# VH-VL binders against Protein ULTRAPETALA 1 (ULT1): the designs that were tried, part 13

Target 1, 237 residues: Protein ULTRAPETALA 1 (ULT1), of Arabidopsis thaliana (Mouse-ear cress) (q8gza8)
Amino acid sequence: MANNEGEMQCGSMLFKQEELQEMSGVNVGGDYVEVMCGCTSHRYGDAVARLRVFPTGDLEITCECTPGCDEDKLTPAAFEKHSGRETARKWKNNVWVIIGGEKVPLSKTVLLKYYNESSKKCSRSNRSQGAKVCHRDEFVGCNDCGKERRFRLRSRDECRLHHNAMGDPNWKCSDFPYDKITCEEEEERGSRKVYRGCTRSPSCKGCTSCVCFGCELCRFSECTCQTCVDFTSNVKA
Key: E = the ipSAE of ESMFold2; O = the ipSAE of OpenDDE; V2 = 0.75 times the mean of E and O plus 0.25 times the DockQ between their complexes.

## First folded at step 4 (VH-VL)

Design G37 (from G1 with heavy chain T28K G55D, light chain S93D; framework fv_ivicentamab_arm2; at its last look DockQ between E and O 0.02; V2 from the best seeds 0.00; counts 0 for: pae E 17.0 > 2, placed apart)
Fold by ESMFold2-Fast, scan of step 4:
Structure G37 (fold): chain C 237 residues (1-237), chain A 118 residues (1-118), chain B 110 residues (1-110)
Amino acid sequence: as target 1 above (237 residues)
Amino acid sequence: EVQLVESGGGLVQPGGSLRLSCAASGFKFRSYAMNWVRQAPGKGLEWVSIIYAGDSTDYASWAKGRFTISRDNSKNTLYLQMNSLRAEDTAVYYCARDFGEYSYFDYWGQGTLVTVSS
Amino acid sequence: AYDMTQSPSTLSASVGDRVTITCQASQSISSWLAWYQQKPGKAPKLLIHKASSLESGVPSRFKGSGSGTEFTLTISSLQPDDFATYYCQQYNDYSPDYYTFGGGTKVEIK
């Protein structure tokens, strides 16, 4: 299944009109609903932003805390940290939206509906689940035979496995995490031009030019590569 | 083969200090987040601290200000500096490797006992 | 903080018995839960990650299940080597605490 091309995406189907009626900053996109959100800290007061809710359960925040802030497409947890909270990971209670003129934590809103549903349901079936295939495929060359092996980056765990493979100068076909494969196996059909790269999803900033570019899923705080170190160092405004 | 070996535990008086070490081998140490987890005698497991590959750190709320986690990637060694020790800090301290960022612990050391005397 | 409540705290069983240990999270943690086995005087050993994924070398009699807030570890036919204390651990990215362990379940010989 293709990411957005073969799937029916309709932002107006995510929530009933009455569920959004009292919320501030509502904008219905093609595959998301956007609302005004924020996070309050004692050091910096209110950091204001925009929250996009996707049918996959993905949540994406674009910071508007200060004019010129270029922190785009943050996770709610990253936004909580960016806004000046000492301890991250309480974002369901600390990130709020405006309903009827009042700050209401995300945990008390319908906006977590799809996030909660994705948490309840393990997408273990290989059949017709309409699961959004929202990131990219990357290729890692074998150090022995030079053949490219395809990594399908669909979750944080899969991105981590690819990142580890890229960091291993001695990576071989036998190290491929998904199947037992040897240097005698032929390369997968298709080309890097066809399969490598970001899907049409707005949650990806265009990862076609760099293995670590484009999203939180490809950044790891324990990684020593310059891209990950720079990302981690610059996560705060 | 992955190995983690803790050392530096012992008997210390209340208010004293100890530094624990964890010698790592068999993996690319610099690429992994590392953790300290403790277990008081006869009790359960309690997370203490994490250090990321980029040297960012986080601590359990009760450990902040008293404990300092650090690493030396050139020596493949993890450290825990413990100050202002209390009787309730008596525990076996384990070094544990984080499989990925904010994950489960796939490898553990044998632990080192810290006893804060009466 | 995500509280992890493990039950029972102690369980008496005989070789060959089916043993079930439960772990309850105060908030949804999806499938981000691991199970550890700890024998007296030894370090914990990882058995299962992502609620149901068995680690290499762990006997198939161990099975993890559950998602959201309720999880179980089942040992289908208890062996002498299985008398130990078992711990669950959450590692949900959105937890206010990075890692929270259950209180442990001691499986004792009857």
Scores: ipSAE 0.000, ipTM 0.407, lowest interface PAE 18.8, mean pLDDT 75
Fold by OpenDDE, look of step 5:
Structure G37 (fold): chain C 237 residues (1-237), chain A 118 residues (1-118), chain B 110 residues (1-110)
Amino acid sequence: as target 1 above (237 residues)
Amino acid sequence: EVQLVESGGGLVQPGGSLRLSCAASGFKFRSYAMNWVRQAPGKGLEWVSIIYAGDSTDYASWAKGRFTISRDNSKNTLYLQMNSLRAEDTAVYYCARDFGEYSYFDYWGQGTLVTVSS
Amino acid sequence: AYDMTQSPSTLSASVGDRVTITCQASQSISSWLAWYQQKPGKAPKLLIHKASSLESGVPSRFKGSGSGTEFTLTISSLQPDDFATYYCQQYNDYSPDYYTFGGGTKVEIK
């Protein structure tokens, strides 16, 4: 009776340290390696998450796109959908990790090593976990100047900042760490060409607080040329 | 009163191209997402494309690569460029306004007929 | 694919009859369903949104109900002006086909 004690390969043995050294957000668990991952939608921006790689070939993604996102143990495909990526079914190319400061598709990393080796067996039941689309960017109104200010929810710290702002009934844009962001930034300029704020999906909660309409440049209901040029600028009370 | 008036429909040969227009009035056109929906003769409704207030666009899977939605806010006009037309593209094409917070069509034009025939 | 199945395809009824049309979604869409009325040679007209909210100007004899995957449009007492084709519509951003319509139900005079 050969005790096929499947040697639970310790997460530390899954990948060489050299292979993971340049990856962002690396955590080595008992039986998995975790890295920071994400998926980019031109419509909604970046969804950030944690990718766990198991020796079994299983991939699990925990979404960190917004505070309170309850999406746990998503497949890469499910995460791709959750992110709002327009080109679905290419999660290997669309889901990225950060290596050396650059977004690198999973397909170009060593992270799929076990996935590729794992025989087709685990048709894990597509638990239709109703992938809830989460907000990527949020807006908070300044109590001083009345302007809506964008919070990028791409990191835990950014989420914390947003949370703090939301929790402060007297929040002011002077307390906003992104006061240096201007319309001259390529990312900001690009973001004005697409919808920002929230998805229009039926699953969206809190859409009343989202900027979906209005001025395409500054996204204010009543924009002026000056406001549209630099809507993130603090107004000197 | 909200009005949507489609134009540009007509007879076109297979492989041909056609550009549809929808003139909008009675509302802040630039603030709304606009859609094209088509209906083949005697058939149901089929969504074609959407352009958002920020000029981003989405397409039905079948429409991608052949259809292009655009808008001119200065003219309050929505456009649909159709290329490589097929017999199956024969339909009445409707311009439809998208309701702001929710994704349904609250106003429709009367439609313009596109006939693709040899 | 997020499919919407509408039934029946055709319904023959008389004035005064109670008419029921059903729309079934392949996946749960909560209450995000709209109903449209289309008369021959005319554009669709919005009747109901959010499964049960009547659009302004729509007669109270129209009632929408349902949630999740099952939805119903009911006309309590069919009027001459109600003979038309009805469509349900859903939105889903998980598919490249964001908007899906039911196949339609033609309500005709018996």
Scores: ipSAE 0.006, ipTM 0.512, lowest interface PAE 10.5, mean pLDDT 80
Fold by ESMFold2, look of step 5:
Structure G37 (fold): chain C 237 residues (1-237), chain A 118 residues (1-118), chain B 110 residues (1-110)
Amino acid sequence: as target 1 above (237 residues)
Amino acid sequence: EVQLVESGGGLVQPGGSLRLSCAASGFKFRSYAMNWVRQAPGKGLEWVSIIYAGDSTDYASWAKGRFTISRDNSKNTLYLQMNSLRAEDTAVYYCARDFGEYSYFDYWGQGTLVTVSS
Amino acid sequence: AYDMTQSPSTLSASVGDRVTITCQASQSISSWLAWYQQKPGKAPKLLIHKASSLESGVPSRFKGSGSGTEFTLTISSLQPDDFATYYCQQYNDYSPDYYTFGGGTKVEIK
């Protein structure tokens, strides 16, 4: 809310407009969607907060249960405990959002989509780590100055950052996710690019697997849209 | 503005465990790789572990299997879980930020002392 | 595995002296080397990256040079604030050792 990260267009890629209809407190940020949420304690009543949903599957809650609350950013589980809820550790059912004027548990909403997918992917990765293949770093060129910036592609989050950057026709140095930079920063020398990354050849196939959250409409691993197909083609065949 | 503050060090017996924390502020924590580096008393610096922005990890060979690096982006906090501690693990442990497109450590915390002794 | 050998391990010098510290890698690391300064009881401070690129706010009396396997940190005119221990560090990501430090060089007042 306080951050002015780009045009806030990235957040709109997380959910369809229809999925967020009638939710209270919806704000679309640069890399998140924020909604009003709460948790009810038998003893203390409603604790109200703001929930941020990230494409990584991360969930952040900023509690506003009392003016001057010292807690800044909480996990949903920590927020559940902070609210005084007696049966902590059931946050998916105990933390609610307001839809159409009614309290709806997070477990019954689309808001856990990325959290659930992140958890499922980590579980699959643990089972299939026997054939590890290192994904080469790749470079994205700035639309304004032409300088290239290195993206590491070793995890789902890093692959998603690269995928989003490659899909942005107006990507600039200021959109670089690893550091706050501008076009004034020096480009990595070509001799170094070989040692730590991949060729910038258009024919680069990448690793044997790639984490893809897909486009706005299909942010799941089974999507066949062109964006996901292009990303999957970066894997050796 | 960039600040890294370690905590959780202390005295522990051989075979024991400790969890170190590093509170980060003044930068977009989720976008950076973070590292642990240690320094035994009177000795040099030794890299321990890295966690990347996408939460993949790597370790020095001697730490693998005993130490686990992790992070909580919602709390801007880096962690190091240390198990099966030995006397040779006695050191000051620093957290360090990995610089953008170059992999060197531009910001360091003040460190937290871990002492492993009977 | 990249072994970083730093010499000398200690040196004694006076204010105004020119001091030179060397760092040798067991295999070529091109120019991917950083230098750090550490004062007693304090965290390391980055001085130089890419072998010769001076960090913002670091005095120009600090000079880094070298490539391949041989690197040098030179302090052209030692100041009272420069008595400290200096470490080199390689950062070739494709090394199985990743981020290896030299053993350090303690610069003491004579």
Scores: ipSAE 0.000, ipTM 0.392, lowest interface PAE 17.0, mean pLDDT 74
ESMFold2 (binder alone), look of step 5: mean pLDDT 89; pTM 0.922

Design G38 (from G1 with heavy chain S56Y S103T, light chain S30D S93D; framework fv_ivicentamab_arm2)
Fold by ESMFold2-Fast, scan of step 4:
Structure G38 (fold): chain C 237 residues (1-237), chain A 118 residues (1-118), chain B 110 residues (1-110)
Amino acid sequence: as target 1 above (237 residues)
Amino acid sequence: EVQLVESGGGLVQPGGSLRLSCAASGFTFRSYAMNWVRQAPGKGLEWVSIIYAGGYTDYASWAKGRFTISRDNSKNTLYLQMNSLRAEDTAVYYCARDFGEYTYFDYWGQGTLVTVSS
Amino acid sequence: AYDMTQSPSTLSASVGDRVTITCQASQSIDSWLAWYQQKPGKAPKLLIHKASSLESGVPSRFKGSGSGTEFTLTISSLQPDDFATYYCQQYNDYSPDYYTFGGGTKVEIK
């Protein structure tokens, strides 16, 4: 028996009392459970904060370094970067909570229960939301069959597949993977602090994750994000 | 340059105890999770234990109660205390580094051989 | 519990051959799988993490693919340096078996 699907969507019903009994900083809200959390870095030591777990699977962290941070909620990945970690993609094990006086990584706690459940329901992560403008079509020659294979650079995943193919001198179309395996996670997109898109057009939403939404000038005129720079460089070749 | 150097292996009688050490250098030891992975002669790899940067530990089900992982961040050293040793524990024991978020092993030591026999 | 099954356990190949090794998980591990290469008398070396992400310095002839329960490691044109034993490893966070290895595939000269 491991199925917990019957739990009510209310802060006091998110976790059983015994599941939280040794955790530090437990506060039960209307639709969340809050606990003390932190992240350790070489540069700054321990950064402490408060983590809120929602029934939707959302995780929000409020930094304890300044009182004003209460209004600027961070994703776990953003908190990992804020605490001074260079590898922001490892937050599940680098962000810890205190259980029985010991630092316990999130990956080893029940706190990721709803996060894990909601991640399994991402059936629309590969669909475009409104008018999105990505890279144009490009072609890579197959070393096996000799055919030019078309890459429709309409999404981040498609751009990544193209970059991988361009970097492989022995690339074969039979090895062309198209699966969620190459997609960047939502948390990584949310952790980007620098606006990397086109700022010259009022209609440009930018490219925080290398995808420009609704900007007709982005990729070849003014966009300086790494994906657009790489694409422009590859077009020259 | 990242280096992991195991020591403390040797011949031990069944029922005996042994403590392995792993000396780490070339990186900020206290910021990484560390693991022990073993390999019996001619057999495959088997995960033994992990200790996270924050000190939390976890073990393979067969290792719980007999093996204890620990670390001394001031000495950049990882330890494995092995008690109630059995012939089945005969293996090369590897020290392995892991990034915090996901447990895959990017650097390994060369291993230390533990032989449990009369 | 995650059982990791590799096939074949041993394969014979010649330089220039395309080699495919399969790793099957008893339950879904999403993309949380790594591949290692081990030469006789030496420690394992990480080749690939997150099923398909090549490590720095690993030749592009190595390619990982798959998700869920079925994964493959392909060596497109086998080189003399590639004769070794290969292991897959799952690192899905679900207890009780966090870091299970496959049984290994030994790639030998034909």
Scores: ipSAE 0.000, ipTM 0.420, lowest interface PAE 16.0, mean pLDDT 71

Design G40 (from G1 with heavy chain Y102L S103T, light chain S93D; framework fv_ivicentamab_arm2)
Fold by ESMFold2-Fast, scan of step 4:
Structure G40 (fold): chain C 237 residues (1-237), chain A 118 residues (1-118), chain B 110 residues (1-110)
Amino acid sequence: as target 1 above (237 residues)
Amino acid sequence: EVQLVESGGGLVQPGGSLRLSCAASGFTFRSYAMNWVRQAPGKGLEWVSIIYAGGSTDYASWAKGRFTISRDNSKNTLYLQMNSLRAEDTAVYYCARDFGELTYFDYWGQGTLVTVSS
Amino acid sequence: AYDMTQSPSTLSASVGDRVTITCQASQSISSWLAWYQQKPGKAPKLLIHKASSLESGVPSRFKGSGSGTEFTLTISSLQPDDFATYYCQQYNDYSPDYYTFGGGTKVEIK
């Protein structure tokens, strides 16, 4: 928020120290305040993450619970869904922070101050809609033409397409609905290595063995594939 | 490969009950949210209900209290229990697979006709 | 409430024509929109998701475009197999209605 001169936008100006005093995981960045957050599902337990609050009202959540892409930026609503809360369009009540050792819903905290102000000024959220953050690229071999097809893991839909392809031993690129990337569009071999391992994010701790175990976008409720089982085991810590 | 086959439709009297089934094959049924979508003769598509992979459910406001969606993952089968049927419920009922959860329908069954008439 | 309005409700066209169908959302849905094709007596078939992403096996003459509140489905050179009713469907996470369909556009022979 701007003061009288409109010049202060550093994270230390977003909230008073008294307002953050009992919160866990507080880290003040250049233009954000970061705290520990989570969302509880009865099926999978606690999904633990980091929440960044920006003066624009933007809220970004980054997975902290497993090794993987730490810069995979989720909205609170997306985090709520991927944590196993499939019934809820109530992220303000279901995403919590730790205050005085207790889970406190976002709706009961000062952290929604800027979000609430921005939602009144911009009914369409056209500024915070934002581009999908580059997560990583993965490749799946086509059983029909023998070529590898590039999957860009940027959104929930894109991760679901990759997840479905990985689970199908007879997968064919004709089953992949993304236009512009077909078996006919050959990627240079060198590019495959560059795009694996969450190479775009400096704060990403990387993946283990070319599989992103820490990315909530890539993991789906009640899937019994080994990757999803491994992810759910980590979030029940 | 992916196939959804509805059954259980037919003629039923107003106030009666009917249970629809949808047999799924060609994919890991338990991992997908499943939906019922209906279409009255000559009319558009109308969403009825969803059951998430986790077993939770949601309904169109007009369906709450009368319709119950359920699934049996061991049989790869989706169900819709319809109670207190009215003439307005006359429609072809489609079973549809949600690509994710609350997204779009990538596969549809052929539909089963429910006629509510005296 | 999110309303999805399609126009026109019916259009007559000849093979080879360029056909455009419009879908208007009452509030912004970003790009979270799908298009379906339905032939008489048949189930709907998914054509496009995320406003512009063409499904596998769907001919390249089908093109989706738009974002926010205005979306279009274009068939660049209408074929005999394309005479059908087309529906748009929103799936915006912030919608209270879950899956809202447009009223449909019937493309019929001139």
Scores: ipSAE 0.000, ipTM 0.416, lowest interface PAE 18.9, mean pLDDT 74

Design G41 (framework fv_ivicentamab_arm2)
Fold by ESMFold2-Fast, scan of step 4:
Structure G41 (fold): chain C 237 residues (1-237), chain A 119 residues (1-119), chain B 110 residues (1-110)
Amino acid sequence: as target 1 above (237 residues)
Amino acid sequence: EVQLVESGGGLVQPGGSLRLSCAASGFTFRSYAMNWVRQAPGKGLEWVSIIYAGGSTDYASWAKGRFTISRDNSKNTLYLQMNSLRAEDTAVYYCARDFGEYSGYFDYWGQGTLVTVSS
Amino acid sequence: AYDMTQSPSTLSASVGDRVTITCQASQSISSWLAWYQQKPGKAPKLLIHKASSLESGVPSRFKGSGSGTEFTLTISSLQPDDFATYYCQQYNSYSPDYYTFGGGTKVEIK
């Protein structure tokens, strides 16, 4: 058990050399430690990736499963689903690293040290709800501050708020409910926005569950998921 | 008048399979999303699956991988293929129509068909 | 999972009584809630959608109210035809918490 008190400005301070000695794929960055990781599914076998551990407790995975795979900055839960274990919520046991040539679950490694320390600050609010998965993220520019604000489209209310923002040329983020503009759910921490069509979402590949049912304008014309294509086809009558 | 008539229920042993049908009439079937909802004896309602007008589908997490919803618009018929049945799947299965094409609540229901999973 | 808690589970009443059934969502669902009536051996029947919008042909004695996390169904003057089980259903959430029903409230003769 190591303590890291004071400022942590480089990845070499995150773990003792002895703790990383037998791990495969170790690279020390400026503010992270990277190791080789993977997840095994019955259908697809081993999906190999790289895991970065940050002092904030954030965990980011970059998938190396296929040449040209562009999935990066995934959460461990998102990577578990990406690797073929969609219904599993056991990423601490299903995502492994190589230690001494053997697959070792994250739950049995020191790599979760900062995650465990960080999680206690948010676990109380999310404990009863479990993990949530975001299907679509959209971004709308604020006319006051100029920043892009993230909208999650998982409920009708969230679709309505996004639709209203898109239709208002003078939209300001100060008019938006604070709890709807950002989210710190486990599955969304470290995740990136999904391109229209959902092709880059580990939890929503093909996105058959597009969430906006309010009107034709709320459907994404560029989205190639089956639900958006079906909506466009059926509205034309 | 809108009518939905389920059929295909019966007694099946654990691990078995069963295919349910729902014959629709009185509306333009191809234009509506359709759902399956079940109710175990003496228990409440539980959503099973949806199929949208365009053919996209979704399932309750416990049904995914075992149940398959499908439709044949030329016959105005909705189907539910149930595999790897368990005693816990014993229920009356209802066919239900979305009020509008994507509303998410159900304005018409069939009479239901009983599925009993028992050895 | 998205929880819908309905209370009471059973309610005894006489013809002419005012009865109230409560439905509580674990998270805000705005007004995206429907109410259904189910008589023994029959399929459910839609009564109300969007928390308070009465369906065509449903008697005016039925009233839905509420928003956010707490909803009520009120029957102002109970009739013999109203002895049934009532269910609420949310339709605010999409995958993974699509259409969640309350546990039901059985309204029976006192």
Scores: ipSAE 0.000, ipTM 0.414, lowest interface PAE 15.1, mean pLDDT 74

Design G42 (framework fv_ivicentamab_arm2)
Fold by ESMFold2-Fast, scan of step 4:
Parts: structure tokens; C-alpha cells; sequence
Structure G42 (fold): chain C 237 residues (1-237), chain A 117 residues (1-117), chain B 110 residues (1-110)
């Protein structure tokens, strides 16, 4: 259709062919150019993903770090955090693409052309309005060392590891694929413990009095908010 | 109890090769990132390389291309293959356990590598 | 690149003294800093992580403080067992400066 044709032409005009020729995972969409990207963290190594560059300067990342990871339309900053790089906010240097077989930071590529143009023209910041507490992230105390371990409930395997840890009265962090000690991030832990209900607004049905950090009954009972439904779906089967 | 025991150090001529081993016990080896850290005689500590639980590796810029870190989780053993050794590589090499991409909570006793003709 | 500068390189002290060691980062590392103690002929031993969190079994006379670019390790009442070389280590940067150590501070008998 006209819509598809217009988007295809727009996407094909974003970068010169020579600029993309040695990049891995190049796919030209209707109004975007997609390439393979990634971010390296100490614990998990390389998290691989797909980056879409739009003529508006918007950048969207679909994570492929774990089989079954359903994180979609992440900003580069959110992907940096998702891949395990805490809150550094250095995504231009930490998110890379593959050019000629080598990792090259976004800051050294043409892929930021439209992002930079958009940033210079924008008088108002399009910053995120704070981080929201997520029911998917759970913390389990180690019986041996007493520290809390973060379970990032992004895949069925991670949900099952969490479920198994909760069912083990002698669970020890030495058997967990450790990401970080939650106590090292007091602000995030504090925020999670003070929130009540789901991460959605008060209009979220089924979450009238649960606490995100301790919301086990909500997740395993009959909570109908999307976050709880997703969590329950991942644990079941 | 956590223990790390290095071996394989010795005297090597410049341009030679040497392989270091680190035998780990007392913890779930496969779940931890492991590091090599070296210390030249009378000098400070210098990070050499890391291998993550997932198998990814990274190196100090001066070590890249000459040194290769590896692990065998079935044997609870960490390795460092050192090639094209130089006099400046003379140091005690420590095996160290990485606690959550951060600091080194347990260290081995170290093994001395001397590069001299 | 994170340069970690320790001062002093050497300090002389007597048992019972209050000793302060400083570690300066070339750029902000938040609180992502560890302190190690190394005795002659021995491997380093972790004392403190996240600038101020004391490790289990480390005497309470050891105290870490600071954030950003300036950090201190204080020994409130120096004991004979504390004569050693101390190292700070940053762990804020994942690439290219994964783990950078300070040059060390040798605490020796006056």
C-alpha cells in the first residue's frame, strides 16, 4: 500500500549504503533502519539486541539477551540498564554495534545522526518521568550470607529459578546466577518496599492492596493486571 | 570454605609461553566470574583479565592478543595462557573471585612468573 | 579512563595512632570502591566494599568513607597487625577500565 511504500522510501533514505555495508544485522524497514546491537556487563557479558533508528531521531531496541526475553521498544538507556549496567547513563558509549566484525560504540557511528539532530532542535527534554516499580523483579534472601539477590523475571527459566528459591528453606546465593546484591542499590530496594499495588495507576484492576515487593499472593492468586498475568503465565506450565 | 590455589608459575625466557592454573573449591565455581590480577615485584596490583560465568571474556589493553583466559567448570579450574612473554610480565599472578561484577572477595596465594634470559 | 591516585605512598605511624589514607578518582565513581589490605608475601584481603561496607571479620577500627572522587580509609587506633600496604580499587567502569587499583599506601612502624 501507499503507507508501506512511503515508509520504505523513508527508511531507504536514512543512511548511505556505504555507511551500512559492514554493519551486522542490517534490515531496512518502512520508516527505520535496523541493525544488530549489544551491551556488555561484567556478570552477563554480551547482551545482544536489535536497534531501530527512525528519521525522528527515536531509537528503539528489542532485546535478545535471553531466550524468551519479551522486552520490546526499549530506549538505549533502558537497554543499558536491562543488560546489567546499573544506572551509569552512558548508553552512547556502552551500547555497541558490529562493524567489520568489531564492536563499535554508538557514539562513534553514523547511527546517532538523527538522534543528534533531534536533540539540537528540541527545546524541551523528552526525559523519562522516573522509574516505576515492577512486580517482575523479586528479591530472595540468602540463608547463608543474609543478603538479598535480585531475580529478574524476564524468562520462564528465571521465573522457575525464583519459584524454586522461594520453595527452598535452605536456599543459598551460591547456586544463583548472580546479577548483583540488592543491598548495594539501597535506593531501588527502598523504592520497591514503599510501593503498594501494581506498577499501573489506581485503575489497575485486581491490585487494590498488594505491595509490589511482597505481592506473592497477588501474583499466584487471581490478579488480573497485565504485569501479574504475565508473571503468572511465565511461572505456570 | 572457599579456596583458590594457583600453579604453573616459573622461569621463562622472553618470547616464551606459560600456562597458569587456579584450582577452586568450597563454592559453586560455575556461578562466579573469575579474574587474574598480577603484581610486579615491589609494585602495585594490576588487573589482567576476567571470565564471566556465561563464558564471555575481557582483557587489559596490554594483555589483549597475548593472554587468553579460560575455565573448565567440570574441573573447577581457571586458566591463563600467556604467550609472547616480556620482561615486564614478571609478576606474582593471583586468581581472584569476582563478587557481582565488582570487587574480589577471595584471592589465591599467587604464583610467581619470572621472564628473564 | 579512571586514574586512581593514593596518598600518601608511605606513612609512618605508632600503635594507637589514627591513620587516614586517601584515594582520588580522576572521574566520579559514585560509591563503587573497595579497599584491600596486603601483608608482605601474602595475597590481598578485602576489607571494605561500596566505599564504606565493612567485610565480616574485619575489625571495627577500620572505616571507609567518601563518594564521587574522594575516598578515605581510616584506622581509628592502629594495632600491630595493621602494618601493611593498603589498596583502593574502583569498579564503576565496565569498559575500558574494568578494575583500576590505586598505587598503594604502605603503613610502616615509626
Amino acid sequence: as target 1 above (237 residues)
Amino acid sequence: EVQLVESGGGLVQPGGSLRLSCAASGFTFRSYAMNWVRQAPGKGLEWVSIIYAGGSTDYASWAKGRFTISRDNSKNTLYLQMNSLRAEDTAVYYCARDFGESYFDYWGQGTLVTVSS
Amino acid sequence: AYDMTQSPSTLSASVGDRVTITCQASQSISSWLAWYQQKPGKAPKLLIHKASSLESGVPSRFKGSGSGTEFTLTISSLQPDDFATYYCQQYNSYSPDYYTFGGGTKVEIK
Scores: ipSAE 0.000, ipTM 0.404, lowest interface PAE 19.9, mean pLDDT 72

